# Miniprotein binders against q53ft3, part 208

Target 1, 195 residues: q53ft3
Amino acid sequence: MFGCLVAGRLVQTAAQQVAEDKFVFDLPDYESINHVVVFMLGTIPFPEGMGGSVYFSYPDSNGMPVWQLLGFVTNGKPSAIFKISGLKSGEGSQHPFGAMNIVRTPSVAQIGISVELLDSMAQQTPVGNAAVSSVDSFTQFTQKMLDNFYNFASSFAVSQAQMTPSPSEMFIPANVVLKWYENFQRRLAQNPLFW
Below, E stands for the ipSAE of ESMFold2; O stands for the ipSAE of OpenDDE; V2 stands for 0.75 times the mean of E and O plus 0.25 times the DockQ between their complexes.

## First folded at step 22 (miniprotein)

Design Za19 (at its last look DockQ between E and O 0.66; V2 from the best seeds 0.70)
Fold by OpenDDE base, look of step 22:
Structure Za19 (fold): chain B 195 residues (1-195), chain A 83 residues (1-83)
Amino acid sequence: as target 1 above (195 residues)
Amino acid sequence: SPIQEEFEKMMERAEWHFEWAERYYDWGDKEYALLYFEFAARVFRKAAQLAKKNNDPESYKEAKEYAEEAQKYAEEIQKELEK
């Protein structure tokens, strides 16, 4: 029903179902994680009037889990990005996962999803510092990607005088790459989701 | 009174939802904005009912008005998402 994604890691699509309405993902080496994406797989929607409360848990200095409500996913909002890097020293909140007596390594955190009534979800208040601007984040990522590509391509630039004949190779003028870059940036600025 | 305390808690929560709805909207996350306006409306309505039970017509009116405002924004965003 749910997936979990950490940048640079394999997508997790097999949550541990700890109850009929509760799912848990393990996050090893959680201290290196800044953001987590939680999303619906699209196989099973939430029942009408229901959604998912998304929680983060990490072990405190005593090895006890500290739970915090990150936010929500719903049929209308099937994916969300949360910042967890700033939560690792936060205070715990009430959560529906009870005492999970799973002895876990201190380096493993968890993402918990509780399927709940929207009305019940409305009675909860997520931690504010977990919220991120998805649009801004995406724009920043895309810009970095573009810059990286441009810099990479430009590093191979040679003058015509420096070219060695290679009949089997095709050459693209650097100005073409630059033009592409500028056009892409313009389009991105107009609509970050133009593609 | 316990009812008054609960009312105040609900008002605070609803206000939180409302503010975050606005923030998400400004961030371009219309889906979350919609969700949180809906949450705000729900909780404000609950607050209104508590005020009614507590025979506090002023609080009832206030909560109801906020609920209506939140609902209006939710509906507007819903229309935007359908385009």
Scores: ipSAE 0.788, ipTM 0.931, lowest interface PAE 0.5, mean pLDDT 89
Fold by ESMFold2, look of step 22:
Structure Za19 (fold): chain B 195 residues (1-195), chain A 83 residues (1-83)
Amino acid sequence: as target 1 above (195 residues)
Amino acid sequence: SPIQEEFEKMMERAEWHFEWAERYYDWGDKEYALLYFEFAARVFRKAAQLAKKNNDPESYKEAKEYAEEAQKYAEEIQKELEK
């Protein structure tokens, strides 16, 4: 139902479901993470009148979780970017993850998503320093990912005159990679959230 | 009194949502701007209901007017998103 993405890491799409209405992603080595993207996979929308409250939890000096409300995702706002780099010494907030109030592994934080009524979500206020311009941050992340892949793939490009024959290997013309890169950029400019 | 304190906390929470809606709008995040204006309207309406039950017509009018304002902003942004 949900995905969690950190720059430079593989996307997580298999949340740990800890209750019928509660989902968790683990974030190892969280101290190196500045931003996290939380999004709906698009296959199952929230029921009408409901949405998701998104929380961040890190271990305190005793290893006990400190939970903070980052913000929300809803059918009308299905993807959001949250800054967590400034939250790793803050005070906890009210939260519905009481079952997760146990000693946790150092350097592992969690993202929790609680499916709730919109009326209940409106009664909560997120931590202010988690707020970001989600469109700009998502676009910047996506552009960096595009550039990283293109630069990596193109670093292996050789002309056919420079190739040694290797009949057991498969090859992709560099033009195919370039065409994909250009097409992806065009689609991103049309709709930053198309994917 | 405890009831007046609860009303004031509701108004503060709704104002918090309203201000963040304005910030998200300025940042170009119309989807969050819409969400937070709708949240502000919901909380202002609940504050108005509390004031009405407490027979406080001045607080009722104030909260109701803020709820209507937040709702109008939400409707305007919804129109922008539909374009």
Scores: ipSAE 0.644, ipTM 0.879, lowest interface PAE 1.4, mean pLDDT 83
ESMFold2 (binder alone), look of step 22: mean pLDDT 90; pTM 0.886

Design Za2 (at its last look DockQ between E and O 0.67; V2 from the best seeds 0.70)
Fold by ESMFold2, look of step 22:
Structure Za2 (fold): chain B 195 residues (1-195), chain A 83 residues (1-83)
Amino acid sequence: as target 1 above (195 residues)
Amino acid sequence: SPIQEEFEKMMERAEWHFEWAEKYYDWGDKEYALLYFEFAARVFRKAAELAKKNNDPESYKEAKEYAEEAQKYAEEIQKELEK
């Protein structure tokens, strides 16, 4: 029903269902993560009058989970990006997951999604530090995509001395890719919506 | 009193939603702006009903006016999204 995406990682679409109305994604090496995208899969909507409360959990210095409400996903807002980098020393909040005894290592955080009535969701207030501007989220996603492309392409770089004849292949000099990367980054910084 | 404390908590929660709805609207996130204005209206309406039950007409008027304002913004944004 749900997906979870972190830049530079494979999308997760197989949440651990820990209750009929509760779903969890593990985030290993969470300290390297700044943002997370939570979204609804397919075309199956929430039941009428319901939506999803999205929580972030990380282990404190003793390995005990600290849970914070990031925000919501609903039929009217089926995809959202949340900032988590500023939350890893933040205050915990009330949450529906505390009685589950979810076992995890101290270096693994979690995203929890609780399917709830909209009236119940309205009674909760997310942490403000998780909010992301649309322009900021676009810029951050695009920068991560650019870094990913550059790192992937450059991993196949070879010198001219290393090349073998490949008549059926077309080649692009690595300098062209680097120049494109640098130009795209500069244009993105000037206008995040230029493309 | 316990009822006054509950009323104040509801008003704080609704104001939090209202303020974030305005921020999301300014950022261009109309879907979240709509969601948070609707949440604010829901909580302000509940606060107004609590004030009415407590026979507190000043608090009732305050909460009801905020609920109506939040609902009006939500309706305007809904129209923008439907175009």
Scores: ipSAE 0.665, ipTM 0.877, lowest interface PAE 1.1, mean pLDDT 81
Fold by OpenDDE base, look of step 22:
Structure Za2 (fold): chain B 195 residues (1-195), chain A 83 residues (1-83)
Amino acid sequence: as target 1 above (195 residues)
Amino acid sequence: SPIQEEFEKMMERAEWHFEWAEKYYDWGDKEYALLYFEFAARVFRKAAELAKKNNDPESYKEAKEYAEEAQKYAEEIQKELEK
């Protein structure tokens, strides 16, 4: 039903179902993780009037799990990005996962999803510092990607005098790359979701 | 009174939802804005019911008005998402 994505890592689509309405993903080396994406796989929607409460759990200094409510996913909001890097010092909140006797390696955190009534979800308050602007995050990512590509391509730029004859190769003028870059940036600025 | 305390907690929670709804809307996350306005409306309505049970017409009116406002925003966003 759910997937979990950490940048630079393989997507997780096999949650551990710990109860009929509860799913858990393990996040090894969680201290290096800044953001987590939780999403519905699209195979099974939430029943009418239901959604998912998304929790983060990390071990405290004593190895005891600290749970925090990150936010929600619903049929109308099937994916969400959460910032977890700033949660390591947060206070624990009430959670529905009970005392899971999971022998936790100190370096492993968990994402828990609890399927709940929307009415029940409305009675909960996520931690504020887990919320992120998806649009801003995406824009920043795209900009970095564009810059990276431009810099990479430009590093191979040579003058005609420096070119070695290679009849089998096609060459693209650097100005074409620059023009593409500028046009893409303009479009991105106008509509971050133009693609 | 226990009822008054519960009412205040619900009002605070609903206000939190409302504020975050606005923030998400400003961020361009209309889906979350919608969700949180709906949550706000739900909780404000519950608060209103508590106020009614507590024979507090002023609190009832306030909570009801906020619920209606939240619902209105939710409906507006829903319309935007359907375009």
Scores: ipSAE 0.764, ipTM 0.922, lowest interface PAE 0.6, mean pLDDT 89
ESMFold2 (binder alone), look of step 22: mean pLDDT 90; pTM 0.884

Design Za20 (at its last look DockQ between E and O 0.62; V2 from the best seeds 0.69)
Fold by ESMFold2, look of step 22:
Structure Za20 (fold): chain B 195 residues (1-195), chain A 83 residues (1-83)
Amino acid sequence: as target 1 above (195 residues)
Amino acid sequence: SPIQEEFEKMMERAEWHFEWAERYYDWGDKEYALLYFQFAARVFRKAAELAKKNNDPESYKEAKEYAEEAQKYAEEIQKELEK
């Protein structure tokens, strides 16, 4: 239903569903993360009149979770970029996740998405320092993610002379990855929200 | 009074949404601008209903006028997105 993307990391598309209306992504080593992208996968839209409140949770010095409302995603705004680098010392607020996802590891934070009525979402105000221009920031995150994927995949490239027989595995030529990368960049430059 | 405090909190939340809608519009994020103008209109309308139930016609007029302004901006942005 949802995806979570951090520059330099694999996209997460398998949220932990902790309640019928609540979904969580873990963010290990969160202190190195400055921005996150939260988006709908497009296979299951929100029911009419509903949307998603997006929260960030990090452990305080005692390991207790501190939750902050980052913002919203809806059918009309299906993806957004949030800045989290300035939130790791912020004050907590009321939130719907309670003890169901108590953070126990000092280096792991969470992104929580709570599916709620739009009327209920309107009653809450996000932290202002999480806001970014989603068009410019989304393009930057997507470009960095694509660069990282290409560099990572290319580090495994071998010539045919270097290949070890491996009949149970499938391989792809390295130039396929480059062609995909170049085509994706062109499409992204033409329409940052084409996906 | 508790009702006046609730009204004032609603107005503050709605104004927060309205101001962020303007910022997102200036940043070129029309989808968030639309969302936040719609949220502002929703909360201003609820504040107006509270003021009406409390027999406070000046607060009712204020909240209703802000709700109509937020709704007008939302409708204009919706037209821009449909083009």
Scores: ipSAE 0.666, ipTM 0.882, lowest interface PAE 1.2, mean pLDDT 80
Fold by OpenDDE base, look of step 22:
Structure Za20 (fold): chain B 195 residues (1-195), chain A 83 residues (1-83)
Amino acid sequence: as target 1 above (195 residues)
Amino acid sequence: SPIQEEFEKMMERAEWHFEWAERYYDWGDKEYALLYFQFAARVFRKAAELAKKNNDPESYKEAKEYAEEAQKYAEEIQKELEK
């Protein structure tokens, strides 16, 4: 029903179902994680009037789990990005996952999703510092990607005098790449979702 | 009174939802904005009902007005998402 994504890591699509309405993902080496994406797989929607409360848990200095409500996912908002890097020293909140007696390594955190009534979800208040502007994040990511590509391509640039004849290869002038880059940036600035 | 305390808690929560709804909207996250305005409306309505039970017509009116405002924004955003 749910997936969890950490940048640079494999997508997790197999949550541990700890209850009929509760799912948990393990996040190893959580201290290196800044953001987490939680999303619906699209196989099973929430029942009408229901959604998911998304929680983060990390072990405190005593090894006890500290839970915090990150936010929500719903049929209307099937994916969300949360910042967890600033939560690792936060205070715990009430959560529906009870005492999970799972001996876990200190380096492993958890994402918990509780399927709940929207009315119940409305009675909860997520931690504010977990919220992320998805648009801004996406724009930044795209910009970094573009820069990376441009830098990569430019690293192969050679002058015509330096070219070795290779009839089987096609060559693209560097100016074409630059023009593409500039045009793409302009379009991105106008509308981050232009593509 | 316990009812008054609960009312105040609900008002605070609803206000929180409302403010975050606005923030998400400004960030371009219309889906979350919609969700949080809906939450705000729900909780404000609950607050209004508590005020009614507590025989506080002024608080009832205030909560109801905020609920209506939140609902209005939710509906507007929903229309935007359907385009």
Scores: ipSAE 0.767, ipTM 0.921, lowest interface PAE 0.6, mean pLDDT 88
ESMFold2 (binder alone), look of step 22: mean pLDDT 90; pTM 0.881

Design Za21 (at its last look DockQ between E and O 0.69; V2 from the best seeds 0.00; counts 0 for: pae E 4.3 > 1.5)
Fold by ESMFold2, look of step 22:
Structure Za21 (fold): chain B 195 residues (1-195), chain A 83 residues (1-83)
Amino acid sequence: as target 1 above (195 residues)
Amino acid sequence: SPIQEEFEKMMERAEWHFEWAERMYDWGDKEYALLYFEFAARVFRKAAELAKKNNDPESYKEAIEYAEEAQKYAEEIQKELEK
């Protein structure tokens, strides 16, 4: 029903189903993870009036799970990107997994998805910085792209003092832009979320 | 009163969803905007039901008006997504 993707790792499509309406993905080495994508596989939609609440869990210093609401997926929003890099010390939120027998290793975090009534989901508020819009992600990507381009191109800058008549102008050899573009495309093709 | 306090908390949650939906729309994430406007409408309608049980017609009217506004935005966004 669900998939979970972390940049640089293989997609997970075989969630541990811990109840009829509850699914869990393990995230080993969770401290190296900044973003996670949760999505519906498209094989089974939510029943009418229902959707999925998405939680992030990590072990506290005693190895006890701390669950935080990241946000939601629904038939109308079947995939979402969540930032988890800032959540690994936060307070827990109300969650439906507390009575579940979930086997976990102390060094492994989890993504939990609970299928719930939309009315129940609407009464919950995600942790403040976890939900990430696709446009917000593209804005951050664009900024990183601009920074990367500026740093690469500026290493080749020459003043027009080497050429008349405007010596105060800076010039960049034309092939620098092409080289940057080729490098950026290659990196993006290797890992679309490398940024 | 406990009922008035619960009503106010529901209104605050619905307003949070509504404002977040507006932000998502401004950022261009129409699918998330739709989700949060729909959530806002649901919570505003539940707040209206509570106001009705508390025999508070002014609060009922307020909550229903906000629910209808949120629903209107959701419907407009749905039309945009279907193009």
Scores: ipSAE 0.245, ipTM 0.725, lowest interface PAE 4.3, mean pLDDT 76
Fold by OpenDDE base, look of step 22:
Structure Za21 (fold): chain B 195 residues (1-195), chain A 83 residues (1-83)
Amino acid sequence: as target 1 above (195 residues)
Amino acid sequence: SPIQEEFEKMMERAEWHFEWAERMYDWGDKEYALLYFEFAARVFRKAAELAKKNNDPESYKEAIEYAEEAQKYAEEIQKELEK
């Protein structure tokens, strides 16, 4: 029903079902993880009026699990990105996973998904800094990529006086690159999915 | 009173949802915005019910007004998503 993705790692599509309505993914070496993507596999939708509450659990200094509500997934929002790097020292919250006798190694965290009524989900408040907009993240990435390219290209800029004749090479004026960059940024601002 | 305390908690929660919905909309994440506006509306309505039980018409009115506003935004976003 659910998948879990950490950048640079294999996608997890086999959650441990700990209850009829509860699923858990293990996240080894969680301290190196900044973001987690939780998504529905598309095989089984949530029943009408239901969704999933997504929790993060990490061991505290005593090895006891600290649970935090990250956010939600629903049929209308079947995937979400959560930032967990800033949560590793946060306060615990109420969670539906109880005392799971999961032998946890100190380096392993968990993502828990609880299938719940939307009405019940509405009664919960996620941690404020966990939710990340996919659109915003993509826009930021694209902007960084563009900046990187521009900086790279501009580093090769030379004046005509500095040019060495190379008949086998084609040259592009720097202003063309700049114009492209500006146009791309404008399009990106208008529609991040313009391509 | 316990009812008043619960009402205030619900109002605070609903407001939280509402504010996050706005942020998410600004981020361009309309699906999340929709979800959280819907949550806000639900919780505001519950708050209104508590106010009614507590015989507090002013609080009831306030909660209902916020619920309607949240619902309106949710509906608008839903329409945008259907285009």
Scores: ipSAE 0.465, ipTM 0.803, lowest interface PAE 1.0, mean pLDDT 87
ESMFold2 (binder alone), look of step 22: mean pLDDT 88; pTM 0.857

Design Za22 (at its last look DockQ between E and O 0.74; V2 from the best seeds 0.66)
Fold by OpenDDE base, look of step 22:
Order: sequence, then C-alpha cells, then structure tokens
Structure Za22 (fold): chain B 195 residues (1-195), chain A 83 residues (1-83)
Amino acid sequence: as target 1 above (195 residues)
Amino acid sequence: SPIQEEFEKMMERAEYHFEFAERYYDWGDKEYALLYFEFAARVFRKAAELAKKNNDPESYKEAIEYAEEAQKYAEEIQKELEK
C-alpha cells in the first residue's frame, strides 16, 4: 500500500504491517537522512473518508523511541516529502504505534503510517519543521541536475583545432548546449512544472 | 471549565491547520493546502459546537466565522485543482 524513499537508497515498497491499519518502514543509518518521501503505491487507495498519518521514530539517548507526527498522506495527496534531519532532538508526541517490541538498532529509525479517519487526522498537529516545499525541492533538484549535465558536457568541449577526424561521429557545437541550458533554466524559472 | 479548555485547544489546533494550509499554498502545494484548510474547517466547527454547549455565543460565532473562511479557501483551491 505504501512506499518509502530516501535519497541515494533503494525504494522501499514492502512495509512491515504491524496492525491492520499500521505500517512501518525501517530506516537504517537514519542520522544521515535529511528527507523522506512517503507515497502510496497506487494499488490500494484509502477508503472514503480515510487517510494516513505519517510518523517518524528514532531512539533517544536511552534507546527509547521518540515518535513525531510528520504529516499526512491521502488519496488527494498520495505522496509527501518530510524533513527529518531537524527532528532528531525534538520532543516526542502521542502516536498510535504503542510499545512496539521492535528490536531497534541504535542507528535505525522508523517511518510509521497509521490509516485513520480524516476526522481523526484533523485532531492531530504535525511538527512544523518537518514540512517542506515540494516545489522548491524539485526546483533545486532540477537545477542541480542541469548544472551537472552542463558541467559534464562542457568537460568534453574541444576547439576545432583539437578535433580528431571521426567520420562516424557526430559533433554538437558547445553553443547549442549552452543555449539549451539557458532556455531550460528560463522555462524552469517561469514554471517548474512546464513539462 | 473543561469545556472552555477543550474549546481553546480546538481553536488552537484549527488555527495551526489554517497556518499550515497557507504555508503550503504559498509553496504551491495546493493539495496539502486543501487538506489543511479542510482540517481547519472541521476543527473550527467542532470548537463551535463546544461553544454552543457552553452557552458562549461569542465564541460560537468566532469559531463559525473561521470555519467558513477555511471552507471558502478549501473550495477555492478545489476549483483550482480541477482546472
């Protein structure tokens, strides 16, 4: 029903179902994680009037789990990005996962999703510093990608005098790449979702 | 009174949702903005009901007005999402 994604790691699509309405993902080496994406797989929607409360848990100095409500996912908002890096020193909140006897390695955190009534979800308040702008994040990612590509392509740039004849190879002028880059940046700035 | 305390808690929660809705809307996340405005509206209505039970017409009116405002924004965003 749910997936979990951490940048640079394999996507997790097999949550541990700890109850009929509760799912948990393990996050090893959680201290290196800044953001987590939680999303619906699209196989099973939430029932009408229901959604998912998304929680983060980490072990405190005593090894006890600290739970914090990150936010929500719903049929209307099937994916969300949360910042967890700033939560590692936060205060715990009430959570529906009880005393899960999960043998926790100190370096492992968890993402918990509780399927709940929207009305019940409305009675909860997520931690404010977990919220992120998905649009901004996407824009930043795209910009980094563009820069990476441009730098990569430019690294192969040679002058005509430096070219070795290769009849089987096609060449693209560097100015074409630059123009493309500039145009793409302009479009991205105008509308980050222009494609 | 316990009812008054609960009312205040609900008002605070609803306001929190409302602020989140505005923030997400400003970020361009209309789906989350919609969700949180809906949450705000729900909780404000619940607060209003508590005020009614507590025979506090002023608090009732305030809560209802905020609920209506939240609902209005939710409806507007819903329309935007349908375009």
Scores: ipSAE 0.621, ipTM 0.862, lowest interface PAE 0.8, mean pLDDT 88
Fold by ESMFold2, look of step 22:
Structure Za22 (fold): chain B 195 residues (1-195), chain A 83 residues (1-83)
Amino acid sequence: as target 1 above (195 residues)
Amino acid sequence: SPIQEEFEKMMERAEYHFEFAERYYDWGDKEYALLYFEFAARVFRKAAELAKKNNDPESYKEAIEYAEEAQKYAEEIQKELEK
């Protein structure tokens, strides 16, 4: 099983399995997306000698899907960040997804993962403009994720005067969240790869 | 010839992987650098086998030398990742 993550959005962990060896994530409002993270959830590794080819698809001016190879994920490289901002009008490439029975909606793109032999994957070349520095992209993505989490948690904040007694509920002071956020940002700025 | 064209396409594909590997290594992504050096080596070796089948020893030597270079980098990176 795979995950797909876009900054500012909920992580997707329930891919549509469109064939034995093919998985798809929908990306609504894809024109606002610049980067996407594809990763293995860690529950099921690829079989030995296999890996995943990762594709980006968007509808062309005729509404037909245009697929481009972003890159790969393998047991040795289980997560990757891809730039898609420059691919939204690009030329399609050969791909294994053919005419799939998937409902397509305007402004919805897809990330496709095809489980393939490593030898077959090696015969494919990703589009060059999808490659990004993992350190810079990791830092940027992580900063947006931290901001998103903090804003989300803060949206539920109430003052002590606004609280209604609720003995079955657990609460944490909002300053704990802020302190964690600041500590994490400091560690990330000192060493983006501290993990 | 069609065989020479296929060989050249394989060499270009392998060189593309090799360049990706170097770029990712410079960026500090050792896992992707390893993956792409291994892919480059695989494709260079396939190109070498095509050259051997076509009785082209100069192309064979060129492809094998690149394959061995890519594999050497991959092995060095693998050692850096092992703990």
Scores: ipSAE 0.652, ipTM 0.873, lowest interface PAE 1.3, mean pLDDT 80
ESMFold2 (binder alone), look of step 22: mean pLDDT 88; pTM 0.868

Design Za23 (at its last look DockQ between E and O 0.69; V2 from the best seeds 0.68)
Fold by ESMFold2, look of step 22:
Structure Za23 (fold): chain B 195 residues (1-195), chain A 83 residues (1-83)
Amino acid sequence: as target 1 above (195 residues)
Amino acid sequence: SPIQEEFEKMMERAEWHFEYAEKYYDWGDKEYALLYFEFAARVFRKAAELAKKNNDPESYKEAIEYAEEAQKYAEEIQKELEK
């Protein structure tokens, strides 16, 4: 139902479902993360009158975990970028993930998504530090995603002399990847919001 | 009183949403601006319901006027998004 994307990393599409209406993504090496994108995969919309509240939790070993409300996703706003680098460890409340047995790794932060009625979401106020301008953050995340893909794909490049037959695998010539990268960067420079 | 405190907290929450809607609108994020204006309207209407049940017509009128203002902005933005 949900995806989680951090600049320079592979997208996560397999949330840990901790209740029928609650989902969690692990964020290892959270100290290197400035922004996170939370989005709907597009295959299952929220039911009418519902949406998602998005929370962040530090890997603090003191007491019950606390969660800071970053913002929301809805059918009308299915993707959002949040800043987490300005948040303070230990701030937040146990709502709405308190009293749940959530698997927690001491060095890993978490993103939590709680599916709720819009009326209930409206009664919540996100932390102000998480708000970002879509233009600046979109360009920054997109550039890091492009660099990550290029570096990842390039690590598999081989010359024709180095290739051995592998009938169960598909190969992409490095020139195709480079052309894709150049075209994507050009589109991004012309329209940062071309998504 | 507890009821007056609840009303005031609802009004503050709605005002927070209203201000964030304006911020996102200025940033060009019309989808979030719409969402936050709609949230503001919802909370102002809930505050109005509480004021009505508490026989407080001045607070009722205040909350309804703010709810209608937020809804007007939301409707304007919705029209911009549909064009």
Scores: ipSAE 0.638, ipTM 0.870, lowest interface PAE 1.3, mean pLDDT 80
Fold by OpenDDE base, look of step 22:
Structure Za23 (fold): chain B 195 residues (1-195), chain A 83 residues (1-83)
Amino acid sequence: as target 1 above (195 residues)
Amino acid sequence: SPIQEEFEKMMERAEWHFEYAEKYYDWGDKEYALLYFEFAARVFRKAAELAKKNNDPESYKEAIEYAEEAQKYAEEIQKELEK
């Protein structure tokens, strides 16, 4: 029903179902994680009037889980990005996951999703610093990707004098790559969702 | 009174939802803005009900007005999303 994505890691689509209405993802090496994406797989929608409360859990200094409400996912908002880097020292909140006997290694956090009535969800308040602008995040990601590509491509740049004839290969002038990059950046700046 | 305390808590929560709805809208996240305005409206209505039970017409009126405002924004965003 749910997926979880951490940048640079494989997507998780197999949540541990700890109850009929509760799902958990393990996040190893959570201290290196800044953002988490939680999304619906699209296989099973929420029942009418229901959604998912998304929680983050990390072990405190005593190894006890600290739970915090990150936010929500719904049929209308099937994916969300949360910032968890600033939560690693926060205060715990009420959560529906009880005392889960999950043998936790100190380096493993959890994302919990609780399927709840929208009315119940409305009575909860997420931690404020978990909220992020998805648009801004995407823009930043795209910019980094573009920079990475440009840097990669430019690293192979050689002058014509340095070229070794290779009739079987096609060559693209570096200025073409640069022009593409500039045009893409311009379009991105005009409309981050132009693609 | 316990009812008054609960009313105040609900008002605070609804206000939080409302503020975040605005924030999400400004960020361009219309879906979340919609969700949180809807939440705000729901909670404000609940607050209003408590005020009514507590025989506090002023608080009732305030809560209802905020609920209506939140609902209005939700409806507007819904229309935007349908375009």
Scores: ipSAE 0.729, ipTM 0.909, lowest interface PAE 0.6, mean pLDDT 89
ESMFold2 (binder alone), look of step 22: mean pLDDT 88; pTM 0.866

